# VHH binders against Probable sulfurtransferase: the designs that were tried, part 10

Target 1, 337 residues: Probable sulfurtransferase, of Methanocaldococcus jannaschii (q57909)
Amino acid sequence: MVEINLRELKKYANPFFLTIRKDKILVNNKRMARLSRTKMDKIEEEFGIPVIYSKTYEYVSTKVGRFINKHKIIAPRDIVIVGLSGGKDSLLLLHLLEVYRRKYGIKLIAVTVDVNIGGIRPWKEDTEGVKLIKHHCEMLNVPHIILKNDLDVVELSEILTKHSKGMEFSPCFSCSVIKRHLLGKLAKEIAENENIPYEKVKLAYGHNLDDNSDTILANIFKGERLKFMRPLTRFKYNEVDYQSFKIPLEECIIIRPMLPILERDIIKALEECGIEYYKDKDMCPYSRDRGDSVRRRCHEILEKLEEEIPNIREMVVSSALKTVEYYSKNPYGEDNL

## First folded at step 5 (VHH; framework vhh_gefurulimab)

Design s85 (from e4 with T106P)
Fold by ESMFold2-Fast, scan of step 5:
Structure s85 (fold): chain B 337 residues (1-337), chain A 121 residues (1-121)
Amino acid sequence: as target 1 above (337 residues)
Amino acid sequence: EVQLVESGGGLVKPGGSLRLSCAASGFTLDYYAAAWFRQAPGKEREFVSAISLGGKTTYADSVKGRFTISRDNAKNSLYLQMNSLRAEDTAVYYCAAGPLYRESWPEYDYWGQGTLVTVSS
């Protein structure tokens, strides 16, 4: 393990196109980093750590970088909070955002929420999953915080379901509410302590293209509004009413830099880079499909169809975006065939 | 291994100046919030100064205008420039680092061993 001296590294490569860890360097863009096989060998010789080139990691890094720039997701000197569950998505996201500490001068904080799930705490500090999260944060040189929640998300979901008008809420919904509550509270605290506008503190979520297309298709099959996730969402203050009490959701900015990336490319990038992660199902049985059976079925349908129609997930998202854009621009417009 | 090592303490006369250094090893200090605390004989550890995650500097009222906190990223070090020193500044000075700006010492994750500053005639 090595502390990389950026001045020495600049002799061989442009560090604005590298993800730097204490145990290895990942190549975000080989050409832009000015790397050749010879230069990668020299870096390995001087610093004593491997330089890992993954075609998939480069593809993902480049696509995410373009997406960030296109949608102005991250601005210079932003403070970015990354929620880490030990799963593949948030872990890859943390690696992809590392370089922005140099490119945009952002600050990164990794946060794990120790959620109470029916008396079980999959993200308790001494668990193997959290130890792995701590290892990656240490290797990436990112400050890590564990936020403890005592409210049972299973009980919360039962309360919501009982008092809803025929709607059923999974424990994953209450879990997401608790996580947003705690992360939003932290973001507000940071903005106040730094004396900066709340827009400068971003909550970064690892939602991917599969998540977005699954959500759209599930909403269609459930007869719900055609809802989809955006690259950057500005949330106003709100409250979730659990009858016996209310959970405040602070005003915040949520960003989703990996939204255009397929789940299979996330997995492949992590595997090619030798980045170990916990399977969601191993930490929490509800997290694979967020406890939504329709969403899980939609994932399977799109996965099967993707073998025959490779861009089907992109088409699903594109259709929803184009439709919403059309009707928002033409609220009094006439139908066109 | 993550380490913070303080240096620069010593004996100084009232009205004098002293510069404390804190060298970080095993992590990049610029990516963390960093602070100076002090503990006088028979007293609890008290907040002196901090640099927040975003780079904002904060000072305890007792040292404001006399002390200056700074970072040198090239040297991975934190500094405390102490001017117009008073007998009341006599204490062991500790360097601290953590994910967030705090004025409560138990909330910092990483600590140095301390460096003694004695202000006396």
Scores: ipSAE 0.696, ipTM 0.864, lowest interface PAE 1.3, mean pLDDT 87

Design s86 (from e4 with T106A)
Fold by ESMFold2-Fast, scan of step 5:
Parts: structure tokens; sequence; C-alpha cells
Structure s86 (fold): chain B 337 residues (1-337), chain A 121 residues (1-121)
């Protein structure tokens, strides 16, 4: 572990195509970074840390970069808040966004929400998962905040269920509400303190292609609206009503830079780069899909079908997007019989 | 190793000037919010000035117009230019860094050891 002098590193590589950690350097794009075996060896000799080339990390980083540019997800000098659960998705996202501090001059803040789940605190500061999060933030030189919430998400979900005949809300729903509330409040505070528009502060989520395609298929099987996750979503102010009180959701911009990436590629990239992570189900006793069996079954169905149709998840998402766009422009479009 | 090291303190007469420096090592200061705090004998640590994550500067009412906070990213350092010094500015001055701009010292992660500033005739 060493502090890398960027000016010295520039003698060997273009740092706009590298993910820089104190203990190792990851290669986002070998060609664009101008790296050869000889230059990688020279960097290792001078700085005393390994340069790790992963074909999967390069693939993922390149695809995310194109996606960010295509959808205007991040603008120069944006402040980006990354929610970290210790799981694979958010940790890879943090690594992928590191280079944008150089490319776009963004500021990164990593945030972990210490939620109260029936008196259990899976993301309490002294847990192994949070220690791992802190380790990665330190290695990446990213400021880290832990936001503590005392409201019991189990009690909140019981309040919603009790006042809604025939509808049951899981603790995971209330947990997502609390996280969104705290992250949105932080984003608003930052925008106000910096005296910048709220659009300059982005909340970055690690949703991936599996998440999006699973959600679309599950909505179809449930007979619900064709809902899908977008690369960038502008949320207006809203409130979640828990009867005796309301939880405000501040207006914010949520971005999903890894939305086009398959879950298997996320895992492979982390493994090839030697980046340790905790599974969400190991952090939270309630995270084992206890409430959404349809989404879990859809995940399994799509995984099996990928053997026959390798791009099936991309096709599901593409179909949904094209259909919504088509009917938005053509409410009386023709039918295919 | 992560550290902040202050320098530039000393004895100065009322109306004089001093420039405090804070050198960061083991991390990139520009990626953090940074602040100056001071502690006078028998008093709690109080906020003096900060530069936020986005580069906006803030000052305590008692030092506005007299002190200027700045940073030099090439030198990985934070500075506090102190002008028109008063006896009440006598204190140990601390450099701090953290994820967000805060006026509460308890919310900063990294701290220097402090540098003594004495304003006396």
Amino acid sequence: as target 1 above (337 residues)
Amino acid sequence: EVQLVESGGGLVKPGGSLRLSCAASGFTLDYYAAAWFRQAPGKEREFVSAISLGGKTTYADSVKGRFTISRDNAKNSLYLQMNSLRAEDTAVYYCAAGPLYRESWAEYDYWGQGTLVTVSS
C-alpha cells in the first residue's frame, strides 16, 4: 500500500483508463491506458503494487463508460453518492466510478445506511461487512459516511400491512424507503451547502441487467404495468404514509451505471481483480427473497433460457423499452395478427 | 500511513499575520472536505473555517474578513491565512479532513496534532 503520485504514473500510462487503489491498479482499458507488459512491470517496480489486468473488468468498464456517455448519466463536476451494502454490485460500482474523478472531475462519497431491522443492525459500524466496506473506501481513497436510522423497518412494514387489507409489505420495502429517505436527504443537504442545483448531486445504485430483466418479466407474470429501471431517473418529492407519520423522499436524481451489465460478469470482474465482497444475504437476515418469489423464479427462468438464447436478458429489456417508446408515439399503432 | 501535519504557528503581535499550513499524506486531500478548528485554553474545540467537497469556503463569524482558507492540490496541502490577529485568536489550531463539510469537530475522520498560535504584545 502506497500513495501513488499521479504525475509519476503518467510517465507509464494514461490514468483516465485505470482504477487506482493504494494496494493495486486495475486496468479499465489496456489499449487506451497505453499499457504494455513492459510498462506494467515498470509501474510495479516503481510503486511497489501490482497492476491487474482482467479481461472481464475491462469489458465491464468499457461497457459502463459507453452507457454513461450514451445516457448522459454523469456530467463534469457532479457529486456522486454511492450506497454501499458490502455486496458485489455496489462495490464494483464504486471501483468503476473511481476513474471519473479524473475524467469528469466528479466527487465521490460512499454511504452505508445502518438500518434497524427488528432490533438487528446488519450494517452497524463494527460488523465485518462494514469493516470490509471501510477497507475498500480507504484503498480507493473515497470518503465514507455511515448514516444511522433508529426506526424499526419491521414495525414500519407491519403498520402498512395492518392498514391494507389483502396487501402485505415486507421489511425489505420499508428498508428501501428508509435508505432512499436518508440518501435523498443527504443529497439535498449537499446541494444546499455547495449552492448547486439538485441535478448536480447523483445517487448511484448498483442495479444490473439481471435486476432489470427479472423485474420486467415479474411484472408481466403478475399482470402489472410494464415497469423497468432507467439509466437515470428524476424523482419528484414524495412521501410514504405510515399512518401516524410520513417519511419524506426528497427530489433527487438516481443513476444506474451498471444497468447493462450481467450479474455473472460483475462477479467475474471482482474475482479476477481480487476484490472481496459480502453477499447481501450474509449481511441481512431478511434479504433471502422471503417476500418476492415471482421475481426469484423469473431470475431462474431467465438464467436457464440464457443457455439457449445468450442475449435473452438484453432482449427482454430492449423489447420493453421499444414497446413503451412505440406506444408513447403511436397510441393507435397497428396490431400483428 | 494517513496523516495531517500542521506548521506555521508561532508568536505574533496583535494586528499581525500568520499563514498556517497542513500537509496531507497517505490520502488525496482534494477528495475530502477540509477544515481548521482551534482550541483555546480552558475552552472546547471550535470551528474556524472549512472548504467543502465541491470547494465552497465557509468561515466562523469571529474570523470572517480576516482569515482565508485555501488548498493546493499539487502540494496536497491546506492553508489558513490569518490577518489582523487579535489576542482572542490565541489557540492551538488543528487541521481536519472528512467526507462532508461540518462545523462539528466530532464528524471529521482525520486530524493533525495541532500548531500553537499566540497573539500577545
Scores: ipSAE 0.706, ipTM 0.868, lowest interface PAE 1.2, mean pLDDT 87

Design s87 (from e4 with T106R)
Fold by ESMFold2-Fast, scan of step 5:
Structure s87 (fold): chain B 337 residues (1-337), chain A 121 residues (1-121)
Amino acid sequence: as target 1 above (337 residues)
Amino acid sequence: EVQLVESGGGLVKPGGSLRLSCAASGFTLDYYAAAWFRQAPGKEREFVSAISLGGKTTYADSVKGRFTISRDNAKNSLYLQMNSLRAEDTAVYYCAAGPLYRESWREYDYWGQGTLVTVSS
């Protein structure tokens, strides 16, 4: 595997618009990278690796870049932690963030949480999924950490449900609590060791447009507040009680750079770029449903409605955003068609 | 292949100086935290100095004011300038790289083979 010399690469292209791997180069923006067929051929000849142009990857990369700038999601010299499950979302996110090591001087850390799910460990170090994660981290030149948790996610979900006020908590919810605990603790440790403000360390999640629209519709069907995911969220310190043990949830900043991207475009970008991903849903029965049958049903409903209304998912998110904005300014406003 | 190669070790008299070099290949050192550890005969491997992911330098109390850690990203190399050497500095010196600053040697991913530094008259 070739390690790309940026000085030599700059002779042919602007590396601020490329995703650089040891085994291939992906094109974030062909025109801005100043690539032609001749230059792509010269790069392949000199470095011995392919230059992959995907129209979908270019589209996604450009849209994510605009979204990051619009919402100030990443600042220069930030330290960004990417949680990797080996799934499509987090792997594409890692590839999309690679270029910001050059554009903004950020540092990237990839983290996999080895969770205990009823004695099963889908993300144990020697599993096929983790081998794939390690491969991508090596190709992208990204430091990788595996955080091990021994608390049983299934047992935790049972305890949280038993001590709830009539609420039921799925194993997937408990899994998210454990991951949030470990990632938040790591972010705090990094900020302290670096002697930098907590807001300089970002936890990057691969939530996409399907996730956001599914969540909004599920909240409607559950009679819950019309909640939606934001590009950047600051979570305050909290604690989850686990019998005689408390699980601290440290203050953290979560960013969601892929929030405006459709799931189908994520899959297409990965396929066109030849990036293999792990189907965690096939390894963990709880992961497919996220422990929420209503959310799964909403996904199916929106998928079917896309046949009639192609932009339905964008419309659902737009409606929620506009409604919150309208009523915050006009609490007694008139309703019109 | 990911590799770290140390050089610059040798025999030096007390009060002398040495500069250790560590050349990285197969990865970009600037994207990692990097550290120097040493192991004296009959002792455990101990922390000497580190450059964190964000570029903060840290030194063990025993070497503060005498040793200076630095890196040259253009050369993909890590250095340890050792001044005012003492007999107690005699050890095999290792360079290491990992995702985060750590004082425990067990938490670094990449290691060099080591270079011997002997301080004696």
Scores: ipSAE 0.702, ipTM 0.864, lowest interface PAE 1.2, mean pLDDT 87

Design s88 (from e4 with E107D)
Fold by ESMFold2-Fast, scan of step 5:
Structure s88 (fold): chain B 337 residues (1-337), chain A 121 residues (1-121)
Amino acid sequence: as target 1 above (337 residues)
Amino acid sequence: EVQLVESGGGLVKPGGSLRLSCAASGFTLDYYAAAWFRQAPGKEREFVSAISLGGKTTYADSVKGRFTISRDNAKNSLYLQMNSLRAEDTAVYYCAAGPLYRESWTDYDYWGQGTLVTVSS
């Protein structure tokens, strides 16, 4: 595996439309990269690595690129932190964001949280899942940090449940709180050390279209507000009470570049590109598909309906967005006089 | 696989100048935080200068105003321009790379072999 000299690569292709790894090159957009069979062969001959064209990866890369531009979620010279669990979503996201180091001059950093789950550490440095994460970071030339958390997620969930007034908090919820705390703390540290506004440091999450549509339907079935995940969310400082301490949730910006992408297309893109990933549920003994039982059931319902209505997940999200827009313009609208 | 190689060390007189180079191979230096550390005989490794992920430069008080850290992305290299050298600057100089800027050497993942700088009349 040789390092690719970008100056030499530019003789054959536009690197603004390629995901570059030490062991292979993935094509984000064949036409825009100026690739032909002859040029792909020359790249393989000169650099000794394959150039992989996947129609699904091209589709996903293009759709994500349009989404990033439409919602302005990544700006030139941003610092982007990607949380890696070894699962399909975060690994594909890391690959899709690689090209922005050239297009927008961003800095990319990968972070894995070594969470304590009842004395078990699925993301401990020497596990197979973390070895796979390190392999992908090495191949993509991405700096990688492992953040160790010593607080037991199971103990935290028990404390939160005990102090609640009738609410039960899962270990998965407590895990998300700890991860948000550590990633937010890191983002704040980076912003302060770089002497840049917090808006320049972004936490990139691998949420996809299935996640968003599942969330909307679950909120409907629970009688909750019709809320949904946004491409970019600005969080103000907050605190979670943990007995004798408060767990700070620092001011940060979360971005979700893969929000318009179906889960099946994520899996297909990874498979067509030969990118190995680990299933999060296989690593965590407390993980259930989609965590919350209502959310899991909603996923199953939408998956079944998708066989008859292929765009149902997009329609669910579209309905929520249109509803919010409609009532913002028409507070006394024709349906609710 | 990944490697940092320093060069440019040597003997120089007090008040003189020297430029150290650090060539990276097997990874892209511009994507990492990078730093220079030094270790004098019988002493612990100490921070000299660093470039953060975003390109901000930082210097130890003892070298501020005399040393300049820079990197050349096209050459995949890190440099340390040392001016107004003093006998106290005599040390083995190491380049380092890691995910974040830190002043502690334990926070850097990749290290060079070191290059000796002797400031003496």
Scores: ipSAE 0.649, ipTM 0.841, lowest interface PAE 1.5, mean pLDDT 86

Design s89 (from e4 with E107S)
Fold by ESMFold2-Fast, scan of step 5:
Structure s89 (fold): chain B 337 residues (1-337), chain A 121 residues (1-121)
Amino acid sequence: as target 1 above (337 residues)
Amino acid sequence: EVQLVESGGGLVKPGGSLRLSCAASGFTLDYYAAAWFRQAPGKEREFVSAISLGGKTTYADSVKGRFTISRDNAKNSLYLQMNSLRAEDTAVYYCAAGPLYRESWTSYDYWGQGTLVTVSS
């Protein structure tokens, strides 16, 4: 562990293309960082920590950077809240966003929600998963906050199901509602305390290309609307009724910087960089039951089809986006199908 | 190792000035919200001043107009410029850092050891 002086580091590399940790430096773009093996060795010699070059991390970082720029996902001096469950997606996202503290002058806050699930707390502060989250936040020099919620997500799912007219809500759905509520409240508090517009505070989610393509195909098989995740979504204020009180879903902006990245590339990048992550399904009894066997089956179908059509996941997403755009612009045009 | 070390405290006459420094090591202070708290003998720890993640400064009513909080990224340090000091400013002053600005001391994760400021004739 070393205190990295950016002025000294600039002698060897452009820090706008590096992910800086206390225990190692990851290379976001070797050429743009002006790195050669000789310069990497000099950095290791001077600062006493390794410089890790991973082709996959470079690929992912470059693709995410282009995606952020193309869709205007992050603006200078934004405050970005990253939800961390200890899983692979959110941890890689946190690493990828580190460099934007230099490129765009953003502030990063890592948040873990300690949810009550039938009386158990998988993300309680002293769990192995949370210890790993704290380790990564410490290495990346990112402030970390734990939000505790006492509302039982199992009880909430039972209440929502009872008061629905024939609809059943899973504990996983209720958990997502409570997490969104807490993160939205935090974003509102930050915006008010900083006296800045809500558009300056963004909630960053680790959704990936597999998530998006699986969702689209599952919606087709269920006869639902072709709902898909966007790079940046602006949510207006809404409420979820909970018997004697309402759960507010505050106005917020959700960003998904890793949306164009395949799940396998996320895993490979983490492994090549030596970044440990925790499998939350071992902690949460409901994580394995996503309440969507169709989505799991769609994942398997797309994985099999990738052997014949390598870009099938991109094609699924592209088709949905182009179709929605076309019919939005041509609601009464000729239909050639 | 994460550490905050205060300095600059001492004995000063009423109406005098002092500049407190807080040096951070093992983390980048600019990435956190930072604050000054004080505790006088026999009293609870009270908020003095803070600088938020976005750089907004806030002051307790009792010190507003007399104290100025600032941050120097090159030195990884937080400062408190104290002017027009009064006997009631006598306290141990603590530097703190955390993920968010709040006036509650329980909201900060990192703390310094404290530096004594005595205002007396």
Scores: ipSAE 0.689, ipTM 0.863, lowest interface PAE 1.4, mean pLDDT 86

Design s90 (from e4 with E107R)
Fold by ESMFold2-Fast, scan of step 5:
Structure s90 (fold): chain B 337 residues (1-337), chain A 121 residues (1-121)
Amino acid sequence: as target 1 above (337 residues)
Amino acid sequence: EVQLVESGGGLVKPGGSLRLSCAASGFTLDYYAAAWFRQAPGKEREFVSAISLGGKTTYADSVKGRFTISRDNAKNSLYLQMNSLRAEDTAVYYCAAGPLYRESWTRYDYWGQGTLVTVSS
């Protein structure tokens, strides 16, 4: 393990297009980094660590970079909190955001929530999954915090279900509420301590194209309004009321830099770069798939259709966004369709 | 392996000055919040000064206007310039780094071994 001297690295490459780890360097854009095989070899010789070129990682990094720029998701000197569950999405996101410490001067902080799930703590500090998270944070030089929550997510989901008007809430939903509460509270604390506007502190979520297209299709199948994820969402202060207890949801900004990326490309990028991750089911006995049967069926339908229509997930999202935009401007008219 | 190594402590008369240094290795200090704490014999570790993740500097009331915290990213080092030293500043001074600015020492992950500062006539 080597701490990379950026001044020395600049002799060979533009570090604004590299993801830098203590044990390896990943190429975000080979051309923009000004890398050739010869220069990569020189870097490996001087620093004693491999330079990994993955065409998929380059594709993903480039697409994420364009998406961040297009939607102004990250501004210079932002503080970005990345929630890490040990799964593929958040770990790749952490790697992709590393370079923005140089490009935009952002600060990165990784956060794992140690949730109580029926007395089981999949994200307790001494678990193999959390050790893997810590390993990646150490390799990337990213500060890491573990936030402990003692409220039983299963008990909370039972309370919500009992007081509903016939609706059933999964443990995954309650877990999401608790994580949003803790991350939002942390973001508020950081903004107050730094004496900066809350808009400067971003919560980065690893939502991907599969998540967004699954959500859109599931809402159609449920006969609900088209709910879809935005690249950046501004949340106002709110409270979740459990009758005898209120959970504050502080104002914050959630960003989703990987929203245009297919799940399969996330997996392929991680594999080609040799980045180990835990599947959510291995860390947590509950998953989104287990909590929403309609969403799970939509995922399976779209995955099957991808064999015949490779860009179907992109088309689903594109169609929904274009339709919403069109009818916002032309509520009752179509001139070309 | 991550390490913080303090230096610059010593004996100084009241009203004198000292500059403490803290060299970081195995991680990039600029990516962390960093702080100085001190501990006098028989007392708990107390906050002295910090530079937050975003670069904001904070000082304990007892050292405001006398001490200055700074970092040199090129040298991966943290400094504490101590001026107008008083007898009550006598303590072992510790360098610390962690994910967030805190005034509680229990919230920092990385610590140096300390450097002794004695202010005595």
Scores: ipSAE 0.679, ipTM 0.858, lowest interface PAE 1.4, mean pLDDT 86

Design s91 (from e4 with E107G)
Fold by ESMFold2-Fast, scan of step 5:
Structure s91 (fold): chain B 337 residues (1-337), chain A 121 residues (1-121)
Amino acid sequence: as target 1 above (337 residues)
Amino acid sequence: EVQLVESGGGLVKPGGSLRLSCAASGFTLDYYAAAWFRQAPGKEREFVSAISLGGKTTYADSVKGRFTISRDNAKNSLYLQMNSLRAEDTAVYYCAAGPLYRESWTGYDYWGQGTLVTVSS
């Protein structure tokens, strides 16, 4: 209900370092916003809403900002699509990207995919999870779209498993395929309607440091190539074959602004800022089992090791990146191992 | 609360001009796609013009070259400059805002109450 007048706000702070909500203002970087306690009090007096400063949120926001700049993840006037599941990662990502509407002049659009999971629709418009997503979009003044899928992801996963020659595919895999299909199709539609190049429309995913380190360790344990998630990836057109069904995956650019952030810091930032989110176990019958037992085991291993070696996840990712970079530059050179 | 309020309608002679305004409150119009629709007596609501999320403007064939859509972010308002008005332009004009550019009125979440434009001698 509170209307924030940006012109009035500028006399107290640099809004390029504030996440502006209708019910509160989150401080992304206190120094860069040119804020003192006195100025924060004045903003609260004028707008009648609290100004929230969290050390953890500032740390996360600053680290994400540096990561975006280092890897050129977002360019001025980009259109950024944020997939919202109601979970912690995607909601924090939405809050962190909100400031870029002022800083870079980007356009934000939030998208929720209403997936059919064995006849159950956890992201149907009137569910509690989607109401929470809508609440965040309203508070941040972000346009929101719900994309409906009628294909049963449980049935699709059974088709893949039956014809895989001994491999098992979870409903979560098929769910990911459907989401990529719909988000990619929307990105293509937007680029065409705006008459702009594909690289100007980005799909923003909330993958974090835990996700990346888990992926690396799981690939090692499986004897696979050392594949990991990158800050920005261009995916070429592809198709996933479900035997009788071919699901197109449109050319798209995926960005992962939160890749350097630990899961625990995401949770802490959300809690300190009073940002409500749905926990994974409450959204979907299959959320407890992500289908990859090796990946789950790796998560548990790294979580326990963090108690003894706090920076182990950073070291795992750093090692993989340095090794790939070294061999890319020196494929036939001297090896110091 | 979120609302759009149109103004600037009235009676005008054929060949004349009018500028419609649509003031947004409770949200930032520049963050949305915005459009003008019109409905004449006994007819369905039809697309007139839109400005997309990225700022691209689109016009219905019947108004192209005569109407200009624009927005003023400082005033949080949408405008429709109507020139060379014809009797066939007589209608109630509605402004709308939503997440994506659509030529179908069902694609917009926020609507004004409408402003009447009458083109007659």
Scores: ipSAE 0.712, ipTM 0.870, lowest interface PAE 1.1, mean pLDDT 87

Design s92 (from e4 with Y108F)
Fold by ESMFold2-Fast, scan of step 5:
Structure s92 (fold): chain B 337 residues (1-337), chain A 121 residues (1-121)
Amino acid sequence: as target 1 above (337 residues)
Amino acid sequence: EVQLVESGGGLVKPGGSLRLSCAASGFTLDYYAAAWFRQAPGKEREFVSAISLGGKTTYADSVKGRFTISRDNAKNSLYLQMNSLRAEDTAVYYCAAGPLYRESWTEFDYWGQGTLVTVSS
């Protein structure tokens, strides 16, 4: 489809509350967009594309907007890099961030990492998954680049495992290290070339509420430190040792705007809006188990318990956050409760 | 259809001025990095000027101080103001748009058809 003239659209709706694609318009907030069925019909008539109202998309968009504002996740004129694997999380995130190009004047860039997985390249430019990613970027008017990595993530996982003290590192873990390396390097290069502070370039990750609660519970069951994902994390420079060389992890800011959203609501929002996505298993042979059986079991446990305790995932996250806050203020002042 | 269309080329005397325009359709130019390139007869295509994703402008040494790149978001257009033109500026000028422009790396997916600029007496 053709590009929508924003000036003409403003006659019918407030575009600060719409996700605009070349083939359809999604309603982020019907009331704030000042939309009625009559106005939606006029938009459809004039531009020749449908206006899609989804209660779930509106719910998700509104909740993400409040979360962004509460935690100061995005500032005006930020440059935001969204990593796209073709999966549901990052794709919905890209759609939700589209409107911030108008609200906050941010710049969006979508990045796909063409990783080498035992000689297989699931995200090579001409694959069906990458074609779908390119289609969505084209529909959303978002610039897209592909970053190629030649280091074999399977070989990297074997080397990290051999040099660990009894720890096993999966190909999925090694893949995440390589992606963090490349995205961090890109963010640094962009900040330097734009002559802006590194804090102005954000790496946006599609982590959701299921991811956070699963991670917390899995860390408890593994006897690991109680780690949880935060809305915005500042990472200092670090390095991962790999035989005779080191993999640099550049200083960067990672943001997680969808952190309060349940996985089921992400799927429902995409389905109600008619947004096609690829499941991990369709692109990567190692995506099936994600290399963490304990985390998988925790996901299943929490999913089952939601039937009895609907807000259990929120309670798990809330407990971790409140515990850190409490002990920071009262490390030695608590009696047995 | 995604398209970039250049205009404003022509014949001009040394020391003269021209303003090139590049109209984008099918996408929003302000969301992309954009650049001007030129190709002189018998030469390879060379970089002239760019606006980065964040709005930073860059110029080739040969045109710095004489050329000015600008963008008009309301008109979805890119411009190149060329002053103090020299015979060596004679070339077909192309506009381009893409995800990134970096000094050591340039990626442009969209290109115009070109507009001829001839500087001669």
Scores: ipSAE 0.654, ipTM 0.841, lowest interface PAE 1.4, mean pLDDT 86

